# VH-VL binders against Tricalbin-3 (TCB3): the designs that were tried, part 36

Target 1, 208 residues: Tricalbin-3 (TCB3), of Saccharomyces cerevisiae (q03640r272to479)
Amino acid sequence: RVESTTWLNSFLSKFWVIYMPVLSQQVKDNVNPQLAGVAPGYGIDALAIDEFTLGSKAPTIKGIKSYTKTGKNTVEMDWSFAFTPSDVSDMTATEAREKINPKISLGVTLGKSFVSKTMPILVEDINVAGKMRIKVEFGKAFPNIKIVSLQLLEPPLIDFALKPIGGDTLGLDVMSFLPGLKSFVKNIINSNIGPMLFPPNHLDINVE
Below, E stands for the ipSAE of ESMFold2; O stands for the ipSAE of OpenDDE; V2 stands for 0.75 times the mean of E and O plus 0.25 times the DockQ between their complexes.

## First folded at step 25 (VH-VL; framework fv_iratumumab)

Design kd (at its last look DockQ between E and O 0.04; V2 from the best seeds 0.00; counts 0 for: pae O 12.8 > 2, placed apart)
Fold by OpenDDE, look of step 25:
Structure kd (fold): chain C 208 residues (1-208), chain A 125 residues (1-125), chain B 107 residues (1-107)
Amino acid sequence: as target 1 above (208 residues)
Amino acid sequence: QVQLQQWGAGLLKPSETLSLTCAVYGGSFSYYYWSWIRQPPGKGLEWIGSIDHSGSTYYNPSLKSRVTISVDTSKNQFSLKLNSVTAADTAVYYCARGSYDWESYDTGSYGMDVWGQGSLVTVSS
Amino acid sequence: DIQMTQSPTSLSASVGDRVTITCRASQDISSYLTWYQQKPEKAPKSLIYAASSLQSGVPSRFSGSGSGTDFTLTISSLQPEDFATYYCQQYYSYPITFGQGTRLEIK
């Protein structure tokens, strides 16, 4: 079981590095239009994603709970996963050194009177955990993987911190509305991952 | 099944430092905000501050200059220190865990779903 | 700071009565509101979160409604164990603030 987790994590790591740049651009392209014209309130006029990358560290498979189905050229499994990109406790010194850290920057536009200013807020200390159903379709040459289908079995736990970068806040206390902003951001995340990963929907990734 | 247990000195003299600790049992320390709330005798509730698993702190501005909240993740504990206490700081102090909003998939931040048993702290000369 | 104002401050009712408690925020807090029940010498107990979501284990006779600035806690049919003090709390922004409380007493 441990060996199985090891090779899976290895595969996931390789896949993650390849897929992350694509995800980064997709997030910006899809989420920013959704944010346009939407304001969390409390003096915030606009919100946008300026930068988005989750870094080079892939989620970690903590365990395989069960094999739900095994057919010809198809395997279905339930995984527990954790994503803690800032955690280097499970990495070698070399890996930790070469790791690319997440970089997520939100552009928050604050208005006061007739003046508006955009300030950056960083998303830090990202922690995600959950359970996911994985369906693997193998190619003709086993064990080559052709398609990986992903589906969340339950709402994942998502946590992060918002860190405003100092500057002129137009007299507004940015720190005062961070709880609301955090919830707003989480709602945006959920609204996007829901249609993608929650039953009956699933995300198919062609890895062949 | 998650429980919070508090301990610390209950009787203080003016100018001393209040020190309370809260331990989490039966659950994960991660993904929640851990808060301190107090209630003077016969009065309402006042939020003191909160801390998350990463050590980020949030304080009530009215107490910020005197309050320090810390976390020990290795022990699943978080603590409260309140300096320069006066009679006005006499209250029952509660530790609490932020709730998780399943409908919005939010940790709920400061919606407290689990509370400690409370610690009466009396400040008297 | 966001002020939370509850009404009434106290009320008397009988078992079986329908009771409503109101909480008003000084500004729009969306649905970031929690209702608590507190009995004497006990810690508060969460009843409703996100303005209208029932906390696990809480009887269905409790319900919450509202968004923005006006919120309501309703007990459809009072039971003997429901006589307590109730608090609303916003978690939209710092500092976290509570209503002054509503004491529900037996008539």
Scores: ipSAE 0.000, ipTM 0.541, lowest interface PAE 12.8, mean pLDDT 85
Fold by ESMFold2, look of step 25:
Structure kd (fold): chain C 208 residues (1-208), chain A 125 residues (1-125), chain B 107 residues (1-107)
Amino acid sequence: as target 1 above (208 residues)
Amino acid sequence: QVQLQQWGAGLLKPSETLSLTCAVYGGSFSYYYWSWIRQPPGKGLEWIGSIDHSGSTYYNPSLKSRVTISVDTSKNQFSLKLNSVTAADTAVYYCARGSYDWESYDTGSYGMDVWGQGSLVTVSS
Amino acid sequence: DIQMTQSPTSLSASVGDRVTITCRASQDISSYLTWYQQKPEKAPKSLIYAASSLQSGVPSRFSGSGSGTDFTLTISSLQPEDFATYYCQQYYSYPITFGQGTRLEIK
């Protein structure tokens, strides 16, 4: 079955204000150590996340499909979702004015033999969409939830623009390495999400 | 073009340890998961286990108590150890590659898209 | 564990025939299914991933369909080199499991 999402989106938008800062910090804290020992190539010596906030606009749940024959003590559903944190077209003027915008800045270190420079590159125009399967397993004492399992059903759409903040690049053509940097960033995202959420993997959250 | 080459001892006695190594050539070792699969003579395929790029291992429950998969990233190699073998472990053993990266222009697959040549391991009775 | 059941177990056909092999999962696996071809004394070769996507270098006479629990591999016009055993494999969840195989014999 496909079900209404209005109440879920209302709840999610209110909950997101609390959770977004935690998630944003977790991404920065978890990903920067992974980047520390990696040279991306393309004339880039190092990459780090300097600033990371997802903004106050929550992801939107587009649809929910529920499964009716899910076994003893379990509920399964599929969520279609989208995340466009920069888009204000569905907001009032007051909401748009008070919105905390996403801000993601990458520190990109460029270098020649004896000289290096770190410059910011912004990640803008974020567009994420996907489908997630959610399985809830209940404990012995109703209505206790024992485990929530999450899994992506298909590769998510993940797209964004890279916008360098102007300056001297030590003679490197910044625009020529942006496609390679974008691919590298997508690989980092997939390598963090894959072990958690891409089949045959799934993420279990023990609520008990 | 990525190729997998595997080697190890082919004849074992009961109770010995099976040990196989798989090396990755012509491609990246990072950002993939690596699997071992076996096929008893004249029978179907059985997944033994996998190791992901972070070093986390996943094993077939039927073999979990006896199997170890490990990786040596400096050599682009991963290995299989299977303890306490019996005649039932006689099979052709394959290594294989899978990918989490769906955005590559490569024909990436959640299944196993590149396989080693196979190693026949016989456990004498 | 997710059990994968193939049908038929073996099958004989002539060059030019349209051949259909089915695979059934014991639970909904969405589209997380790969088809393999294996010739005698050779490693399996991936044909179809994600239930319906053709692997690079695989002839267009091979196609896959299905979602959920029922999946089909079709060879539209059988060629002599298509003599092999075919396996389906789910990668929806651990443990990874294969079908028992379908042996295709060319008459």
Scores: ipSAE 0.012, ipTM 0.578, lowest interface PAE 8.2, mean pLDDT 80
ESMFold2 (binder alone), look of step 25: mean pLDDT 89; pTM 0.923

Design ke (from j6 with heavy chain R28S; at its last look DockQ between E and O 0.63; V2 from the best seeds 0.00; counts 0 for: pae E 4.8 > 2)
Fold by ESMFold2, look of step 25:
Structure ke (fold): chain C 208 residues (1-208), chain A 121 residues (1-121), chain B 107 residues (1-107)
Amino acid sequence: as target 1 above (208 residues)
Amino acid sequence: QVQLQQWGAGLLKPSETLSLTCAVYGGSFSYYYWSWIRQPPGKGLEWIGSIDHSGSTYYNPSLKSRVTISVDTSKNQFSLKLNSVTAADTAVYYCARGSYDWEGSYGMDVWGQGSLVTVSS
Amino acid sequence: DIQMTQSPTSLSASVGDRVTITCRASQDISSYLTWYQQKPEKAPKSLIYAASSLQSGVPSRFSGSGSGTDFTLTISSLQPEDFATYYCQQYYSYPITFGQGTRLEIK
């Protein structure tokens, strides 16, 4: 089954070429309006996504567990997945050289009374891992697909690092707000994917 | 710390509309889902429905035709309306907070004080 | 809909006893189960989430176990304040459903 996951990951890499730019733009377009007019707190007056690209390295399927004896018209699979777009340890030298790196830059506005400055903070070392249950319900004529259901099996790992880039903060201690900013960013991520995939939510795709 | 306070009319006649409001104090209204649960006297708990901060609603299929849950984000409040009540709707009604935060507790971790609603026969 | 069945429906026990309450789901719900305690005329209180994780401020004599369809709440040494009704609740999928409850009474 190792060779099967290798083929599936190669297929996913080809799909990622098409979907990564679209998904990256959709994240900016959806999230920036949510951030408008919201003060994150922790000494931060405003937050926006300045640059967002997930890079050319696709998510990886680490393992598949199949449950073919779940019913006459259903198939269940559990997929273990990871997304580490900055990691090159599993790439050849050619793949690493041709890789388009992820770039996520946050514009963070700091203000104390009459002093206000916007500085970039990079989101780096993205590490996402989880397990997804995929249920496929077939129609009367097997193998015609009727519904595909997606659901997380456990709380996912979602982690990253924040790196400030240079600049004069006019005496503000930029390092003191990073823990609060990280918590705020995690909450924004959760509020956008929670309604879709976190229990009791799930995503159904009606193919019929 | 976080507290839910609920209020609304406690005595109704058949066919009237039950209306309850729940206010959130000492915490964020966003990033949670908000639920209504009821408990007939001496019986178990029944989930009525939930609403998330985006306004998406989810209802118990047994009540879906009669129930509406809504939010008022300007007041940090959410509400329950249950149409066409009968004596079978007599219960204590609770509002509750739930989380879909992978770093927090799942399930309904904060509950309102409860409101007894009686529907006359 | 996912049906949650608790057993026993009621239980008599003495202070110091070890008490076990079970909950069965009609479908695999992974670990998406919460245990609640409810005292008379009070709202339910969360004890255990994710089947086995102890809620903050809950005494360590409470524990939860199980995954899939079979779940257990255990009180290792019953205290006077533990006499209450206990409910399980799945949050694997909508509609959210509760068990029928287990009333724990003083013997």
Scores: ipSAE 0.142, ipTM 0.642, lowest interface PAE 4.8, mean pLDDT 82
Fold by OpenDDE, look of step 25:
Structure ke (fold): chain C 208 residues (1-208), chain A 121 residues (1-121), chain B 107 residues (1-107)
Amino acid sequence: as target 1 above (208 residues)
Amino acid sequence: QVQLQQWGAGLLKPSETLSLTCAVYGGSFSYYYWSWIRQPPGKGLEWIGSIDHSGSTYYNPSLKSRVTISVDTSKNQFSLKLNSVTAADTAVYYCARGSYDWEGSYGMDVWGQGSLVTVSS
Amino acid sequence: DIQMTQSPTSLSASVGDRVTITCRASQDISSYLTWYQQKPEKAPKSLIYAASSLQSGVPSRFSGSGSGTDFTLTISSLQPEDFATYYCQQYYSYPITFGQGTRLEIK
C-alpha cells in the first residue's frame, strides 16, 4: 500500500530541527573515541570530528510502502528517503534563506614526524539516499506511539566532498590524500551505521 | 591474515561457570562483531551472542540470563561467561568474527578453532 | 524467533551431480541469509552472503538464490571436497538463527 508522504515530511521537518542537536553531540561523543589512535594511513596521523551538524533541512521521504500483516499494536513500513541539504528547489525563498547548512569539520593531523599539524577539512555536498524499514509500536492507548524502530533495508548511497580550509600543511600535499581520506571516512560511516541500523540490528527510539 | 585463537576450561561440573576467551591476531577489533556460537555434539549451530566494537552486547534470549560477553580491547580479546551450566550446555564453542561488507551483507568470516566444553557430574 | 528449516536434512549424491538445498524462513527475511559449509571437526566456513553473493575464494559451482522465505543453495557439479554439512543463517533479526543443517554425503 502506497501512502502519501506530505504529512510525514512535514512532521519530519519539525522533528529534524529538534533532533539534530542531539544527533550532533552523539556523533562526536561516539565517533571521536573510535577515531582516537587510528591513523587513516594516507600520510595522516589522526582524524577527529571537530564539528558536526547536518543542518536544518530534513531528509525527504520519497515513498512509503505499508504492510498490513503486522503484529499486535505494531505497524511496519518501508520508507524511501533522500537527503540533499544543498538542494533548495523544494523550498521557498524565505526557507532557503533561513536554512542552516550542514557543517562537518574534520580535524586532520598531518605529518609523520615529531612535528605535526592539525588542519580542518570540511565535508560538503552531502547526498544520501536509501530505504529504511520503520516499525512503530503503539502503546495501550492507540494511536499513541511507544517505540519507533529504524532499520536500513539496504546500504544507503552516501556521497560527499572533502574541502581543505587551508593552512600550513608542512609541505604535504593534502589534496593528494583526499581520495584515501574519503574512503576512510566512508568506512567509518559504514562501520557505525552497520551496528546501528543494518540487520539484525535496529535503532529503537522511545517516544513515550 | 586474521586469526582467532580461543581457550578455556573444557570440563565443568553442573552449576559451574563456563569461561572462554578468544584472542584476535593479525587484525583490529574495530568495526566488527565478535560472536560466540556453540554446537552440541552431532547437532546444529546455536548463536549465543555478539559484542560490537563499541561494547554493545546482543544475546540469545534463551541464554541471556546466564550469558555475559565482554571485550578487552587492550588485549584484543573477547570472552564468554555462561553461568549455571548443565549437561545441555555441553558443546563445541566457537568464537567468530562477524562483519558487514559495503553491500550490507553479513557473515561470520573468521572462526576460532573451537573449544569442547563438557558438563558432567 | 525466526525459524529456519532446511530440506533435506540429509542427502546422498555423487561427484558431478547437481545438488540443491533449500532453506525456509518462518517469516520474510528479505535477502538477509548466509550459507555456511562445515566439515567434520572444523569450524563453519561462510559461502554466500545476502542469499546470493558468493564470497571470495568460493568456487563458482556454488550459487545461492531466493528472497523472502524460500532460499536455495545449489552446487552445479559436486566435487569430492563438497561433501559436508551446510547451514543457512538468517540475520534479519535477533536472535540470529540457523537452519538445522543439511548433511551432504557421498553416494
Scores: ipSAE 0.040, ipTM 0.682, lowest interface PAE 2.9, mean pLDDT 88
ESMFold2 (binder alone), look of step 25: mean pLDDT 90; pTM 0.933

Design kf (at its last look DockQ between E and O 0.04; V2 from the best seeds 0.00; counts 0 for: pae O 12.4 > 2, off the site)
Fold by ESMFold2, look of step 25:
Structure kf (fold): chain C 208 residues (1-208), chain A 124 residues (1-124), chain B 107 residues (1-107)
Amino acid sequence: as target 1 above (208 residues)
Amino acid sequence: QVQLQQWGAGLLKPSETLSLTCAVYGGSFSYYYWSWIRQPPGKGLEWIGSIDHSGSTYYNPSLKSRVTISVDTSKNQFSLKLNSVTAADTAVYYCARGSYDWEYGSGSYGMDVWGQGSLVTVSS
Amino acid sequence: DIQMTQSPTSLSASVGDRVTITCRASQDISSYLTWYQQKPEKAPKSLIYAASSLQSGVPSRFSGSGSGTDFTLTISSLQPEDFATYYCQQYYSYPITFGQGTRLEIK
């Protein structure tokens, strides 16, 4: 439905303003302990998230398919979604100027026997797209929402660029290690999202 | 190429504990999930349980009171312990790898790499 | 729990035949189904993941189709090495479950 998608995207964009900072902080706080003491390989001794904000632009719902189900207090939908936090093509000049841009900086530690240096590598040009199954269970007093269940239906597109910024690499050619770092970052993303959203797992959000 | 090798005792008496270990060679141990599957002689496959890289475990409800799956990341190994075995636990036991990586890597949804199998016989 | 039912339980066929094996889930599992081939005294080998995607190194005569509750594995032209037992497996939700197997035998 076009009208459902428009209202839903408006709601999502307003909701995102509230929760983007919380989600951004939770990613940093949950992922960095996982990275402690892990050597990614590819010439990289350590990895940490130094800065993480997803920006003010919310994910967009591109399409909805609804299902008629036998549950009397449930609705099931499949959402096609995109997350392009750097894209301003759907914004006015004022909205684009007031936008909080995504900023993700990785502290990458490069070692050389007894010497190491940590340098920033930016994650840019984020493009995520996929299809998600949403199950909404309503409470006894309709339309109160009780629980929302989320699950990915297909492999999502997860794409980004890595940009090293100004630093001595201790004689290492950082450009030779970027493909390996990109693979490692994608593995980190998948290993954190998988237990939540990838089958056989799903995420339940209790909104009561 | 990634290879799984498994070992452990093959003959047990009732009430003993089955213990199997699976080692990962030629590939990354981190950021995958690891499963144990068994197959009684002449029967089909039964999922026992899985463990992810964070140590979270998922067990078949029919076995969960007796099953422990653990990892030793320093050795790239994961293990199965099944307490209080009976003759019904006689089977070939397999370890297997699964991946969350849809775009990169060698993993797939399902178990894409399997160990050689270990026959465990529980005497009656 | 999601029950996976395969049909037929056994099948006899000749080299060169086209065969189909079906797998039915007790509930909608989207496309989260893997097909395995198992030969005697060997570990299972993954053939098809995500219902229709061919595993690396698997011959193109194997194909998978279906979504929701009904799934099909097709072998377009049987070869001598294809005589084995085939299993489907869902990974939509825990517990992970397998079909009971389909024995494909030489006629």
Scores: ipSAE 0.015, ipTM 0.593, lowest interface PAE 7.3, mean pLDDT 81
Fold by OpenDDE, look of step 25:
Formats: structure tokens, C-alpha cells, sequence
Structure kf (fold): chain C 208 residues (1-208), chain A 124 residues (1-124), chain B 107 residues (1-107)
């Protein structure tokens, strides 16, 4: 059953704006501890997330396959989604103007000495695409949503660019280690989302 | 780094109410499970109860009638009250943060941050 | 309630030894199991979650395996700091329950 995505994208956009600040903090709280003590190499002693926001533009649902009710007060759907926050082609001029861009900054600590410095690196040009199974549990009154369950049906495609900021490279050829760092970051992302979203696992979000 | 600090009375008489508070520092209070666990001297661990980010409480049935866990989000604190204590309630009490198990939303996959523990002795 | 039974209750080992601790659940708990290490007068420390996932900062000599009802914690090469009491904990359903503990002492 192929459904229109218009209403869903509208809902998702509203939800995204509300939930994003919470997600931002959660990401930092959960990921930074995992990064602690882990060095990606190339003279990098530590990596941390300094800022994390995916902005105001929600992922776009490109396609929906709906299923009949799998249970009482539950609906299951498969979504094809894309997240391209830098793409404004599908936005009105007003929306584009008011859009909050993603801001993800990594703190890269070079060296293990007391004189070690942290260099900021921005994550830019984020592009994500994938397929996700969505299970919605309704509350006592439709269309009140109680729980949304998320599960990736396949590994998502994730791409981004790393951009050092600032003039102080600490004598390090930043460009030489960026590819390695990018790979490291991707691995960290997969390591975190895998246990959450990959089958047989799923993420339940209470939205009530 | 996230730290938990707990405090409360350590010496009680039978029938009194145990009251402990745990404060969260250096991290968000939201979207974690917050638990109380106790350990009698020389014995194992016993889960008392938990409260999630929505304020939902979960109690050990063995203690449910006497236990109340609450949160004060404005202070980043959560508390334990245990009524009608007896000698059997003598234990080290720990507050702990449970990282949310995103699978099934069924609870914490583990207590990754613990308070320093509070010895509570019930004696006549 | 789900009962968690650890084996052995206590064991003696030497530095460098391979140590295995088992935990059995009274019913299928999938992979909803956490292993803890507790040293005297200290709070427990999480080692493994989801039966086999290593907690951040935990040495790689620790590993967890199993699903369903039978679980294993393995220390590949015992270090002096590893002598402690270990607990398994299920979080499949409430009430959360712990194993009785395994005391690992120096031989």
C-alpha cells in the first residue's frame, strides 16, 4: 500500500523541530563518553563532540509502504527517507530563509602532553539516506501517538565532509588525516546506531 | 563527566522512613533511567526501583508497597523513600543512572554511572 | 520474577589465567544482560551490556557471550585489578534482577 508522504512529512517536520534540541543533548551525553580514551590515530589523542545539532530541516520521507494494523492501536510502515539538510530545493523561500543549518563540531585533541591543544573540525554537507520500519502505537484516542518504534531495514548511506576551522593547525598537516578521521567518525556512528536501530533491534520513542 | 552524588540519613529506627536523594551533575537528566539499588552487608545487589525520563516509576514488587521514587527535574535530582523500615532494610543504597535501552524501550541496559553509596543502618 | 543464577559462586585464579563466569536465566531474556564488576566498598562497575557489548573504557580482555538463557563472561588474561565480585543482571523485564555474584579471588 503506497501512501502519500505529504501529511507525514508535515508531521515529521513539526516533530523534528521539537525533538532536535533534546536529541542534540542526548547525542553529546552518550557519544562523548564513548569517545573518551579512544584515539583515531594520526597523532590525534582524543575526539569529542563540542556541538551537535542537525538543524531544523527534518528528514524527507520519499516513499511509504503501509501495512494493515499489526495489532490493536498499532500501525506499521516502511519508509524510504533522505536527510539532506543543505538542500533547499524542496523548500519555499521563506522556509529556506528561516532554516537552521546543522552545526556539528568535533574537538580534535592533538598530543598527549600538557600542552596538547584541541582543534575544532566542522562536519558539513551531511547526507543520509535509508529505509526504515516505523511502528506507531496510538494512545486512547486516535490519532494520539504514544510510541514510535524505529528500525533500519538496511544500513543507511551516510556521507559528510570535515572542515577544519581556525588558523592554528599546530604544525600538523590536517588534510592528511581527514580521510582517516572521516572513516573513524563513520565507524563511531555505525557503532552507535547499530545497536539501536539495526535488526533485530529498534528504537522506541515515547512521544506522549 | 557525569557524576552522581547522594545523601540522606544513615541511621534509622524501625518503622521510620528512609529518605535518600541523588543529584546529577555534568549531564542531562532527561531520557535516562534513574535507579535505586541496595546491597545488604556481605550480600548481593537488589533492585529497588527506577524512574524514567517521563516520570514513570517501576518498583520491585517486594518493596512496592513501601517505596516511592520521585524526581525533581528542576534540580536534576531524584529521591527514594522507603517507609516502615526494619533491620532487613539495612544496606548500602546506591543511586545509579541507567542508559536507555533503545530496543523495545524496555529499560536500562545497564547502570553506567553510580553514586558513592549510602549506608543505611536500621537499629533499635 | 526472572531468577539469575551464576556459576561458580566463587573461584580462585592466578594472574594470566583465563577465567569464565556463567550466568543462567530462568527464562529467555534474549540479550538483555549486563555484567558488573564490584570491588570492596565500591559501587559496581558496568563491564558488558546487551550480553556482548563492551562498556566504554573497559579493557578488551573482558568479553561477554550468550543469548537466551545462558551467558558467559570471559576474562582472557586475568590482571591483578580484576580480582573482584562479578554480577550479572537481566533487564528483560521488571523486576530487574541480579545474579548472586561470583567472587574472584587470588589463588
Amino acid sequence: as target 1 above (208 residues)
Amino acid sequence: QVQLQQWGAGLLKPSETLSLTCAVYGGSFSYYYWSWIRQPPGKGLEWIGSIDHSGSTYYNPSLKSRVTISVDTSKNQFSLKLNSVTAADTAVYYCARGSYDWEYGSGSYGMDVWGQGSLVTVSS
Amino acid sequence: DIQMTQSPTSLSASVGDRVTITCRASQDISSYLTWYQQKPEKAPKSLIYAASSLQSGVPSRFSGSGSGTDFTLTISSLQPEDFATYYCQQYYSYPITFGQGTRLEIK
Scores: ipSAE 0.006, ipTM 0.528, lowest interface PAE 12.4, mean pLDDT 85
ESMFold2 (binder alone), look of step 25: mean pLDDT 89; pTM 0.925

